# Designs tried in a protein design chat: VHH binders against Flagellar brake protein YcgR (ycgR). Part 32

Target 1, 263 residues: Flagellar brake protein YcgR (ycgR), of Thauera aminoaromatica (c4kar8)
Amino acid sequence: MAELSTPSPASPAPLDGGRGDELEKFTLRGARQILQLLQDLITHRGLITAHTGGGHSFMTAVLKVDEERGRVVLDPSPDPQANRRALAAPRLTCVTQLDGIRIQFPLVGLGEGQDKGRPALFAPLPAEMLRLQRREFYRLQVPLAHELSCLLKAEDLARKPVEVSARVIDIGAGGVAVVVPTGAAEFVIGGTLPACRLALPDGEPIELDLEVRNLNRQTQRNGTEQLRVGLRFAALPRAADTRIQRYIFKTERALNAKARGGL
Short names: E, the ipSAE of ESMFold2; O, the ipSAE of OpenDDE; V2, 0.75 times the mean of E and O plus 0.25 times the DockQ between their complexes.

## First folded at step 1 (VHH)

Design pc7 (framework vhh_7pa5_2; at its last look DockQ between E and O 0.02; V2 from the best seeds 0.00; counts 0 for: pae O 5.9 > 2, grease 26.2 > 24.2, placed apart)
Fold by ESMFold2-Fast, scan of step 1:
Structure pc7 (fold): chain B 263 residues (1-263), chain A 124 residues (1-124)
Amino acid sequence: as target 1 above (263 residues)
Amino acid sequence: QVQLVESGGGMVQPGGSLRLSCAASGFTFDDYAMSWVRRAPGKGPEWVSTISYSGGDTSYADSVKGRFTISRDNAKNTLYLQMNSLKPEDTALYYCAKQGYTISYYDSDAFDIWGQGTQVTVSS
């Protein structure tokens, strides 16, 4: 039995009108499109990271697609333990990229055998493949220990200017999500907050304009209300984009290094 | 278009050394983590090493720790792998791989491989 609500280390931010289904726009379900994409991975010698659950993964590649039998043939891991975990897993989550676009798909019913006298793994063709072109959907969960903050230039109920230091809870190429106490300022979806200051490690705060995209009120266990605000980078100079990307990568790399078996 | 061109492979005796190079073009090299991946005859692909966008962080497969050193020259858009104390088990085709965009954890497990790789043969 699969766990339906398994959390991921980073999650795409919901889009206006696209809550919980933004990824559907990037999901391929046509048999021809799936076959073509798998063939493109073969042609480009795409490396696949196959996640078996519990923090375990191994590296593989599609060797060929058997259209008549409706299956893919995969390279086994040189690590026998990784192959044993893969065969025991109810599903694999396969991740790769093609031309800078993230490709993700499930494989269910993995078996082992031989292909042309060499060890191979076999699985039925996936029923769906995610082809994700928009990096703005990616989000890093910011570690609490980093104390990452953004100084928001907003307005109160009387439209009087107010500055709010907000804790950054996630960050991606397209924006940040922050937490503020309910009533600290007024936010309107589509409103622009000019000249906000994002405090990153390793330098001066980044000055940037933020657009309010999302609002969600949450009640903590002690009854205190907090407001989660999703903010889009309205304009991002290359130098600022580079610093934000470096923070995201460095943080993910450090978190990944602490993972039990991650890259 | 993204291009990665590997070179520096060859034949060497056990205990010998080789230095692999990967020339990158078609993307902003200093914004991406880079990896080396190998494929031994009759075996599946094996991740060897990764280096961060800046060169400040590196990681290695247990099989090569202490023997291999990954490095990069961002001014020259070039990735390197210094291989010391080579063993017969290191015999493989070696590929240079670009990680996904340096944006999120999702991208860190996605790779591009371009070209034919470079063959390393360790035998007596």
Scores: ipSAE 0.242, ipTM 0.677, lowest interface PAE 4.4, mean pLDDT 80
Fold by OpenDDE, second read of step 2:
Structure pc7 (fold): chain B 263 residues (1-263), chain A 124 residues (1-124)
Amino acid sequence: as target 1 above (263 residues)
Amino acid sequence: QVQLVESGGGMVQPGGSLRLSCAASGFTFDDYAMSWVRRAPGKGPEWVSTISYSGGDTSYADSVKGRFTISRDNAKNTLYLQMNSLKPEDTALYYCAKQGYTISYYDSDAFDIWGQGTQVTVSS
C-alpha cells in the first residue's frame, strides 16, 4: 500500500526574483525607517502572515516595538502548534500589506514570553524590510481621452463568430474591464475569448486571450443599457505584459502629476 | 490604490445582530475570493468566513457557523457579513481580507490585502 505522499503545500513562491538590483530600491535597511514602518503597522493594526517554513504559517500582528531592547513583540497564534513551529523555525518570513503596498520582512531568533501579563512572541528587529507595490492587483481607471479599446472575438446568440470593439474602462496587469453595447455578443462567465486585440496608445494592438470573469448590465443616465465585461488575461506574452505595465505606470504618473497641480 | 474599508461595527447586546460591510477599490473585486477575519483582545487572528469570487461558494469557521452569513455584491464592489445571535465571544476587530492567488477556503494564510478593521463589541 504505497502511502501517497500528499504533496507538501508549495511554499509561497519567492517574491518574483526581480534581479537583486531591482529589489534593492524597495528594501529598507535604515533603522529609523524600519522602526517607523513597524510603528505604522501597529497604528494601522495590520495583520501579518508569518511563514514558518514547510508550507506552514500563522496570522499575527505587531503589538509593540521595543527600541530600547531592539525587539519586536508579536501576537501569538491561538494554535499552540503554530507557536511551536514558529519558535522552532530558524527564520520567519512575515508578509503584510499597508496602504496597498506589500511588506515583507524576516524575523530571526524568535522567543516566547509575556508582555504585560499576556503571552507574546519576541524577536530582534528585522535588519531589512521590503516594500513592494504589487501592480498585478492595481486597476488603473483609463482616462477617457486615451480611448483604449479591445477588439473582442466573441459569439452571438446563434454562436456565430462576431467581433466587438469595446472601450476599456480599467486596466491592470491581470486584466481589463470593457464596455460593450447590449446585444453585441453573448458572453459566458468562465468562457475564453481567443486572439483578442488590445489597443494601447504606444503602438500596435496586443493580441491576447481573455477570460470572461464578470458581467454587469448598467443603465446609463440617458437610458441606454451597456454591458460591462470583466476580462482576465488568460495568456499574455511577456512583451505584452511589459507594454501594459509601462502604460499603467506612465498614466498613473501623469494622473498624479495632474492631481498635484503640475499639469 | 488598492483599499478595503470596513464599516458597520458597533456595540450590541448578546443575541443581537450586526451587518458589516467592506468596500473594495483599486482591484478587480470579482476576480478574487474574499474573507472575514477577526481579532479578539489578547487572542491571535481567527478566520471567520470566505466567499468565492462569484459568491457561489461559502465557508465558515465552526464558531460562527449557522449564525453568520457572508455575501457579496460584485456590482458594488462590496463584501458583507451578516452576524446574528451575537455572543460576547464574538467581540473583536473584524477585518475584510482579499485572498491572493487561491480561492481555497481553507487557506487562511493566503491573504494579500487587509482593511483597517471595524470594531464589534458584544456586551450586556
Scores: ipSAE 0.029, ipTM 0.513, lowest interface PAE 3.2, mean pLDDT 83
Fold by ESMFold2, look of step 3:
Structure pc7 (fold): chain B 263 residues (1-263), chain A 124 residues (1-124)
Amino acid sequence: as target 1 above (263 residues)
Amino acid sequence: QVQLVESGGGMVQPGGSLRLSCAASGFTFDDYAMSWVRRAPGKGPEWVSTISYSGGDTSYADSVKGRFTISRDNAKNTLYLQMNSLKPEDTALYYCAKQGYTISYYDSDAFDIWGQGTQVTVSS
């Protein structure tokens, strides 16, 4: 049923820094930038979801930034149990939205007290804040039943043209990740694969130029060796972008409806 | 350009009822889950209820379950909260909140408010 301590039946986990290279371009680390962003949240009256771990969270807001003491001051929850979890947690992961952009930042060393006679929570200023335009980051995990594929126009080790039909495992606004058998083609990070064809369930394949962004060797459960290839869309026409976004939207809504219906 | 306008608040005796409305504009309303959040005088925000984009799924804080009903009319771009059996502890400024900007369920923890809220006062 619904989670009693969260705002929805299934609260998502916050993003973590385990994907550091992918998130670095969205991460603010300058003290002045961090102070300004926190002040913007105060001015916007930003609602913050503070995750305490284990799927628990509570809602809060930044009351002020105490620059002299190097602290951020937050509203305590009206729910005493949420406050107890927050004070016991090794860190809070705070999440909000500002102008359609996800803001996420950690707070450690949370304590309780009063601010001008009003109960408050205190923590040192965060050392970093994530300011994430999710469209540039989000990747849909493609259901196996969709059998999404991308025909890659690549080269073999002898630099001869070869076409490889690759299964698409995730897709986002900026690219796809595919898997191919090891040795099916030679891929070089930074290399361009022109005139590839992305097959979506509805309509004819989309012709795309792709850039190789990363390569990872994988061994499947049955022992088969595969290569995971991360590919960026180069110069994507609006019509192709629209079709890709429509596929993502439709698939996400179908997956979310199934997950909730199964809850 | 997002606009959320809450209305329907007022003063009511314990045990009474109120129906809150939130008129939405400036975004595609039926692409987003919507929530009600309240703030009691001098206290931090408290989540009250969430409804999925289609209205097919709802969830409630334990303190209001069985008494409050969230609903939406996507043809009218309007979110509702029916509040029955009101208690003094329900006294608060009530806001509607849009969930995250993306199409992903995973942004459901990124809330945004745009309105001034509507006051509900339950007095004994």
Scores: ipSAE 0.324, ipTM 0.741, lowest interface PAE 3.1, mean pLDDT 81
ESMFold2 (binder alone), look of step 3: mean pLDDT 79; pTM 0.791
OpenDDE, look of step 3: ipSAE 0.027; ipTM 0.349

Design pc8 (from pc1 with K98R G99V L100Y R101G Y102S S103T S104W W105E G106T T107P; framework vhh_7pa5_2)
Fold by ESMFold2-Fast, scan of step 1:
Structure pc8 (fold): chain B 263 residues (1-263), chain A 121 residues (1-121)
Amino acid sequence: as target 1 above (263 residues)
Amino acid sequence: QVQLVESGGGMVQPGGSLRLSCAASGFTFDDYAMSWVRRAPGKGPEWVSTISYSGGDTSYADSVKGRFTISRDNAKNTLYLQMNSLKPEDTALYYCARVYGSTWETPFDYWGQGTQVTVSS
């Protein structure tokens, strides 16, 4: 049996307009906004899934934006058949994520050439980009004042069970990102952490099974090292889902009120 | 400038073995978890295996568990994939990928050009 890629919380498959009338709200058409978003993708070095139609896709990245020539430069697939399909396709649909938000954009008029002596694909700048901030893709940055934590059931370097209290830095309908001291436990992509406990301000801790999706080591200004861990809710009871969504909604409203001069 | 360069691919018969290598440069290799990702003909990318920054923990896709072994040599900035009991279904381009640390971003921020593995009689 084939195991699917370990994607970020949003599927790499493109969203269509069939039930996306609301997607117009999230569509960027300003040249300045499009250029900024493409530059952000370059800066964060994000992996892009490029769909060529007929159920075919390949992995790529934006290598650069040539503003003077009005084009984007993409990393070609090492699969020659994927490149041939892309060049023959009337449209390439690119899907990626940035800061927890799904990004999707079309490219039309794909060509091939070289960038700095290396093979490259290029296309005119997209006329529009979707920056989708739906409930399933939204991530709330957790206020430090909330002191939101998750007790993780993990393993140390010797594979012995350990419990780690991790600070939750962001939360969404599909998961959380936490920070832990480097070396407190070992984590691997696809690993399962059973019976972890998420502490929300609205009641008793929620018991959750979590799947490790992302890892990053960070050094803070004071010299302490921390590991950022992205965790997906592997199984989420309806009551837990409701409580998490209530926390997100309530916190967003409080932050919006504060931004408008409320406290 | 982050670079990941895969090697060791080739053509083998079913039941054969191959060892893939990935040479990493342009970043502190032992600060990052690393993965192998493959693309079979006509399919999108499939995650194969991940190894922690220290090498102490590994995980595998169900399709390869028990047959493949991921390892790393941090002194040499090199990632490995030992592939045993190869099947025709393992035919794919194999990519070395650096794991990114954000929950809602793509799981990988860099990958190499890939190395072709073909399993046929």
Scores: ipSAE 0.000, ipTM 0.160, lowest interface PAE 15.3, mean pLDDT 77

Design pc9 (framework vhh_7pa5_2)
Fold by ESMFold2-Fast, scan of step 1:
Structure pc9 (fold): chain B 263 residues (1-263), chain A 120 residues (1-120)
Amino acid sequence: as target 1 above (263 residues)
Amino acid sequence: QVQLVESGGGMVQPGGSLRLSCAASGFTFDDYAMSWVRRAPGKGPEWVSTISYSGGDTSYADSVKGRFTISRDNAKNTLYLQMNSLKPEDTALYYCAKEYHTGFSLYDYWGQGTQVTVSS
């Protein structure tokens, strides 16, 4: 039985910790990455399930990161028994979600005290945090200002090869949705479009094989017809995956900065 | 000013149904995946269901699959959970959660949740 048990990315249950090399690619060890992740958990009061062992857990949140003292400050449970179990545990396993990504990290050396006159739990900063991405659900709505395009290699209605520059309307780790004028090309669900070129704002176009997953014909209120095509990435190289992920993260970061600045 | 306000809970007999709502404000609802999470008395929080930003993809915990349906109305900035064939073990405080898609964004819980009690 050499199979890694992985619960749903959204499940609060801990992962089985038996496959270190398989989980290493999802493990953050950089101090700045860990601090940024903990700061993000603070910013919106993200809920954390803290497992104390023996089937016991409680709900908490990171209230503060004390960089000078190298520790996190956690919200204690309103249940005194839960706090007592946590303080007696040799280790807490903390599970939460961020951007559809499952986050899991250990806390060792839990103590209790006060923060600004209120009860609090304290623990040293974790040396590592596990991050498992839920790629299947995430789609970034592409800002129109980015003018993101994909050059599709398809066939017209006469079965002649045609190249169509399509506007990318959403993008995720698994694929893109594009819009094309009705009649520009013919698409068949399950068909493969080889050697298409995805143009990101920064850098050279990425060459991709795309599989047609869905089709939706839309008539705009100005009378213009467009076809929305859902396309799955086939055989995506890691370098291409990294560039797409970087674009998604950078764009979401900018959108979140705008939202926070408007508050 | 980001807020999530849960409602629709109550007391119901086993086999009954309830529909939960979550009213979202202060952010662009259409840009985020949304989840339902519950906490039963004496248990830790349990993830229940997630829906993608467009509503095109959904996922469910095994304990509720086939009985619960998650949905959203992006025009009304509202998330729903239709709960059918309710069991006593579904008794919990139910929370609406927002997932930001940045690799470092948070679950946001802004309300007290909505209490669901299934008893005879």
Scores: ipSAE 0.000, ipTM 0.163, lowest interface PAE 15.1, mean pLDDT 75

Design va1 (framework vhh_vobarilizumab_d1)
Fold by OpenDDE, second read of step 3:
Structure va1 (fold): chain B 263 residues (1-263), chain A 119 residues (1-119)
Amino acid sequence: as target 1 above (263 residues)
Amino acid sequence: EVQLVESGGGLVQPGGSLRLSCAASGSTFSSYAMAWYRQAPGKGRELVAGITSGGSTSYADSVKGRFTISRDNAKNTLYLQMNSLRPEDTAVYYCAADEYWSGDLYDYWGQGTLVTVSS
């Protein structure tokens, strides 16, 4: 009767973020802390971007934490292809924000099933969660009414120069995330987009260089594909930095006032 | 003025192959960046493949490994070899041209050719 040694769950590979030492202080590994943070995500109905690799992602949410079984329940994508990618992925990288703090955690061993008669995705509880409290990582979700845009100087597949007007969906001190139509341009992670123009409500567009840091192809509920591009400010003049910070603060204040029942 | 005329579209079964051609008018074809776009019913126009005047090629992820863009400058013709066709490849395919180093959008478009992939 050979005791089948249950293979020890492979330690989740460290989040390839910055220098491992700098991220340690922001990494939660305590079971109670992890459970609490997941519960907080449930309570606040935090939307999570789940990255499946290859530039693909889908929107999900934590529906339930099953402490007894040591698993998390996620909302599946309305796109069956996204779910297939998720299940085929060796690792799901989940990214979200809670109270302006970026949260990132890996899920491994994803499976599909049913929770209370509804389709759901299941994964073991994450072994670690990264909670980035640094202001540098804060991203303001841009109100749709502000209609922030960024003119991107890029190339198409034929290496022809193209200008793409992209909607800004979030902004921080370090960069912006934008949405572009699929096929509008070709982006390469690590590539630089020179002489782009960020339009803020308070004046003339800011000219700046942008570095492509992240690419996420998302399928909308209507079946339309969009490309989310994460862009870092490669060189930001001090005056531009001040303007961006001012915009963020002003917008946050307005949003908070509204949330408190003000106007 | 450059005129672009697409040809080669039609009905094909899944897994089949089709070759599209785009004939360009004029003597300056070799100086143009060229591209294939497609538009499926109810969807926006998307870039499929591009080729520079120098012959450098790029592909959308959805067609990579299946489609090949090429050009014959002597014939003023752009080609798209499509292999392993799928129902999702059903679309009107458009040829586009612009002078190399032009910062503008594509100046010239064909009328399109319909590709239908069905059983």
Scores: ipSAE 0.000, ipTM 0.234, lowest interface PAE 15.7, mean pLDDT 84
Fold by ESMFold2-Fast, scan of step 1:
Structure va1 (fold): chain B 263 residues (1-263), chain A 119 residues (1-119)
Amino acid sequence: as target 1 above (263 residues)
Amino acid sequence: EVQLVESGGGLVQPGGSLRLSCAASGSTFSSYAMAWYRQAPGKGRELVAGITSGGSTSYADSVKGRFTISRDNAKNTLYLQMNSLRPEDTAVYYCAADEYWSGDLYDYWGQGTLVTVSS
């Protein structure tokens, strides 16, 4: 009897945070941003898949944005049944892509009519839009507390081999940006640094080849100069790629949780 | 872009266990939200279990406590451990992936694997 009555305290916040807060940083709620994104879809003639529920969808496009009436004008389906389903639906989920970025938004209160003598569908402007950048294009700004480093195998000014421990300032699926003291090593754009070691949490350093993509000298407020080096991963093993993506995801999620409750 | 291939389906007696696997191809597997759906004869497709890229899980009430969803990002593989199987669990099981974490619309689907629970 007593064993049945000893449940641990439960919090609803962790359950809601699992999927919802992972999307929050990609959600546009500013009226100007929403209008600009819809105009971009018009300019690029982006095709939209509108989901009406029950496994049904149809292809549409944004024809125009009516700012005075706060409405978006959509191209109706050539299938009258699809238009009837859309008009009967409590909500449409609209999905499209622009330059490899997934865009998703709801439309509520769909109506029908005409635009310049042609049949059209009308809906109020969405209050929010998701603009989901693919993770392979994302660059995580590495928290200083993580002390991420990459041991670079490079050459000094006399072309002799040197090893330089560089602080990782950002990381993505395709590479890292690191900081080295000015004069610690010489880098040539397009040059390769073999057998460098990337130190990530929760495991042994990852051995990988890096290609130099860019160089930028920066003077800090304390008067010290540092060299910022952009490095591309060359021939990254699958296991290493997985560890890097996992680090990026977990860190993004933690940073999003800390930023939640603000704008 | 991801391709999904399910395996592990078969015939099992009531009360038995079965483990389904879903092998994915693509460097971004670790960022995907993944799910198992099933379609029983004469019924629509229904969500069985979901897992986010961060490892948070959700289950349909009908399978909670009996099924466990898990993922191995190093192997690009999704799993469904099915215990205490019942005749009503008979269905084609599908693996699904959401590239952009929406969880509302899965973009990639496997071909399915048949699970039959009968005596």
Scores: ipSAE 0.000, ipTM 0.135, lowest interface PAE 15.2, mean pLDDT 76

Design va10 (framework vhh_vobarilizumab_d1)
Fold by OpenDDE, second read of step 3:
Parts: sequence; structure tokens; C-alpha cells
Structure va10 (fold): chain B 263 residues (1-263), chain A 123 residues (1-123)
Amino acid sequence: as target 1 above (263 residues)
Amino acid sequence: EVQLVESGGGLVQPGGSLRLSCAASGSTFSSYAMAWYRQAPGKGRELVAGITSGGSTSYADSVKGRFTISRDNAKNTLYLQMNSLRPEDTAVYYCAAELPYYDSWGEDEYDYWGQGTLVTVSS
């Protein structure tokens, strides 16, 4: 009776980032740096995709860092099956973004328990965190109260011109991300949207050309589909750049002041 | 973890056609943005075509009108239909996948790569 050694599930290949040497400059191994980055994730309420292997993942967040016990507390999935997979996985690969920077880190030794009477997942602090700046420019998350919008000049499926009012969700020196209803227009990555209008709170809309860089379909909790569109400023006048930068700085200051309890 | 396996490469005459396939492992193929890259001998890797999870496509200018990227989510397979092949299309073709919910588009932003398949266009 030949014991068919069930092939050990292939350990998730090391994050095939660039050549091992190139990734070292982006790898944090210092305990203080790791703790700080985890705290930053908590402060910004960053959503994390936790990969459990086998093509499965769930959404989580860092809820707390317990420095005394050397552990991180994660939000469990509402799906019990996802939690079971997570607990059974030899390693979680966590992926998130902070300020336009991709963050990846492994968690091993996952356990379940309670934090302040609420279900939670626990893991030892990661030994390393990868911080990869892939975005050329910082992106400010636009407060919902600001109601920034961008009028997109696009085409429909029949290539007829359409105008779509899109909510701006983030903004940086290099571009904006917007949300549009699914089916409002046809977007092509690398395509140019000419003579669009970005509305800022401080004056008249800015006319600019936008290049489509990314498309992501999102399903809302209510079942409505939305399209997130990443747009690059294809041609930005200097005066417009100044206005955008001013808006970003002003907003950041206000957000920081609020976070410090000043407003 | 997603494994990507390319197939369909080979020798073809100028003006000929090939269809490349990339089989992806895992159950979340539909959530990935996918792309074809190629690397010619002595040259850098370049984008050939991309397709979002939503099905929007992009092409390099050099292949526009000749190549078509498509995906079959039910089969977890990415395709590249290559028509009117030219000697300059000779390269190793790579399949790439981007993790879900990562809002990036660029070579350095792909998380998974195949081993590649060689396409040779010669008389």
C-alpha cells in the first residue's frame, strides 16, 4: 500500500516582485517601522485583502496592534468559510494601499478569539512588510462633503458622444479617480477624454484632457454596480496644477487638524 | 496564489496567425486584470495587450488591428489572437495577472507572471 504522499500545497511563491535585490530597498524589517506602518493602517482604516491561497481571499482590516503581546488584531470575515480558510492557511498574504503606496505583508500563525467581546483574528506581528511606491503621485482621498466632480466627455457603446458627471474619490498632482454608473460610457485604457471639466470648491471648473489608466468594476452593498475610473492628467495648465495642489494641501491640513481634535 | 501557464507559441510564416492561451489557476480569475507582454531577443519586456476584469482592452500601437486579447472566465483562460504576424513580432510572450482591487496599470504592478511561450515569425 504505497502511501500516496499528497503533494504539500505549494507555498505561495514569494511575492515575485522584481529581482530579490530590488525588493530589499522596499522591505521593512525594523520592529518600530513595522509597528508604525500598522498603526498608520489603523488610523487610515485601510482595507486589506487577505489571501489564503488557492485563489481565495477576504477583506479585512487591522483593528489593533498589541505591542505587549507582539500581535496584530484583524477584522474577521462575515463569511465563516473564509475565516476557516484563513485559519487553515499556513500563511496569509495581506495586500493593501496607503497613500498610493502598495503594502504587502505575510501573517503566519493565525488564530481566532475575542477582542473586547467581539470576534477577532490574531496573528503575530509580521517579520517584514513590503512597501512599494507604484504611484507616481500621492493621492488624497477626497472627503465626501467636498462633493468634487468631474464632467467626463466620453463615448457610449455606439461611439456617440456622452457627458458623464463623475464623483471624484481621490486626487493627486498626476490625476484623479472617479466613480461612474456602470454603462454610462465606454472607457478604453489608454484612451483620451478631451475637454473634461474638474470642479474644485475654490472657483470655476478646470478644463483638462484626461487619459484613462485604470478601470475597476465595483459592486456596492446594495447590489448596484459602479465603475471606478483612474484618470491621468494628460495636459494640465500650470495655473490648474497650482489650484489642485492648493486644494490638496488645504484639505490635508484640515483633515489633520480634525484628527488632532482641533475642529 | 495564481499560477499562469502559457501555450500556443511556435513557428509561423510572415502573414500567418497564432492563438496564445494562458491558463490561470484559482477560482477568482474573473477578478484579475490580465495582460500579454513580450520580450524580443536583446530587448526589454513590452506590453502587447491588456484586459481589465470588466473586459476593457488596450493594445500597443505596434499590434493594434492585428492582435486581439480576450478572456473566458468560465475556463479561467486568457487568449491572444495574433493575425498578420511579422518578423518583428518574434518574442517570448508572457501572461501577467494583477491582484484584484489593486488600481494600477503597469508592468511593475502585475503580481503574477507565466513562464512564457516562444513565438517565432520567419520565412
Scores: ipSAE 0.013, ipTM 0.319, lowest interface PAE 8.1, mean pLDDT 83
Fold by ESMFold2-Fast, scan of step 1:
Structure va10 (fold): chain B 263 residues (1-263), chain A 123 residues (1-123)
Amino acid sequence: as target 1 above (263 residues)
Amino acid sequence: EVQLVESGGGLVQPGGSLRLSCAASGSTFSSYAMAWYRQAPGKGRELVAGITSGGSTSYADSVKGRFTISRDNAKNTLYLQMNSLRPEDTAVYYCAAELPYYDSWGEDEYDYWGQGTLVTVSS
């Protein structure tokens, strides 16, 4: 096998400066703070991506907080395999977003049973939760109505070029997450997808080189499985960066206006 | 930012013990949640054990009571003590690191992986 060409330049990285120390100030460890945040997720019907390890996740939600028993009640997946993976996992990493604020927390000791006669998953209250309100960590969840897509230039199982139109589910300063049908293309973590085309609602598609950062098979609320691909912007041109940032800003602004009781 | 190197793998008889080490280089090891994953031939990777930056531990049901995960922040090292080993524990074991409560582009679960170390349990 031939040596690879000179690697594409990495995307502009944030300054190294003690991110672990900065994240600590956003970590909630007070029992009342944790309870309040979980209740906020219930009130806003926040959908949670629960990562079960091995490149798998499923969509869930907090149904209730049982303060007396010190546990949370989660909506199980309609896919029994997703529930089996969750129950076998040493921990779930739960990720959600509320009003542009990243929320992440671990759940350990997951069990299954029934709540009011309906199937449910149970876990002890998390000892800590991240509530991260930082622009560099902000991911805009793309509204379905925007039909944001990225045309991926990839290869199939036979290493033949293939173009896959993938739906963009979130976007930020450093990259996008997309969903593709299983088997549509081959993806390798660390691999580069050259000359992909990101279609924003206004203007011509943006041509970008994308680096594959992660692969996760996500079971949706309806029980169907999708491959989620995390893609980092490689060598993002300034003009493309400004267009992406303007889209994020405008969409965030519109969502904030809607949340205040607007249209 | 973090580089991980596993060691301690090898051949061991059923019922034996083995201790895996994962040496981290780079900055902020103490800030990372750490985990051990394994992959047996013909199977996907599975999470074996995890430890948070604060030291809370978790284990897969298949290894609970037999394996112990620990960390030494002064040495930037993660350990997995494996006791009462079974042929079913035969796999390549991988060290993984993520910033606690951190999510970035493509780093939803773990930011960094080691190259792996082979553990074979057989007579």
Scores: ipSAE 0.011, ipTM 0.269, lowest interface PAE 9.7, mean pLDDT 79

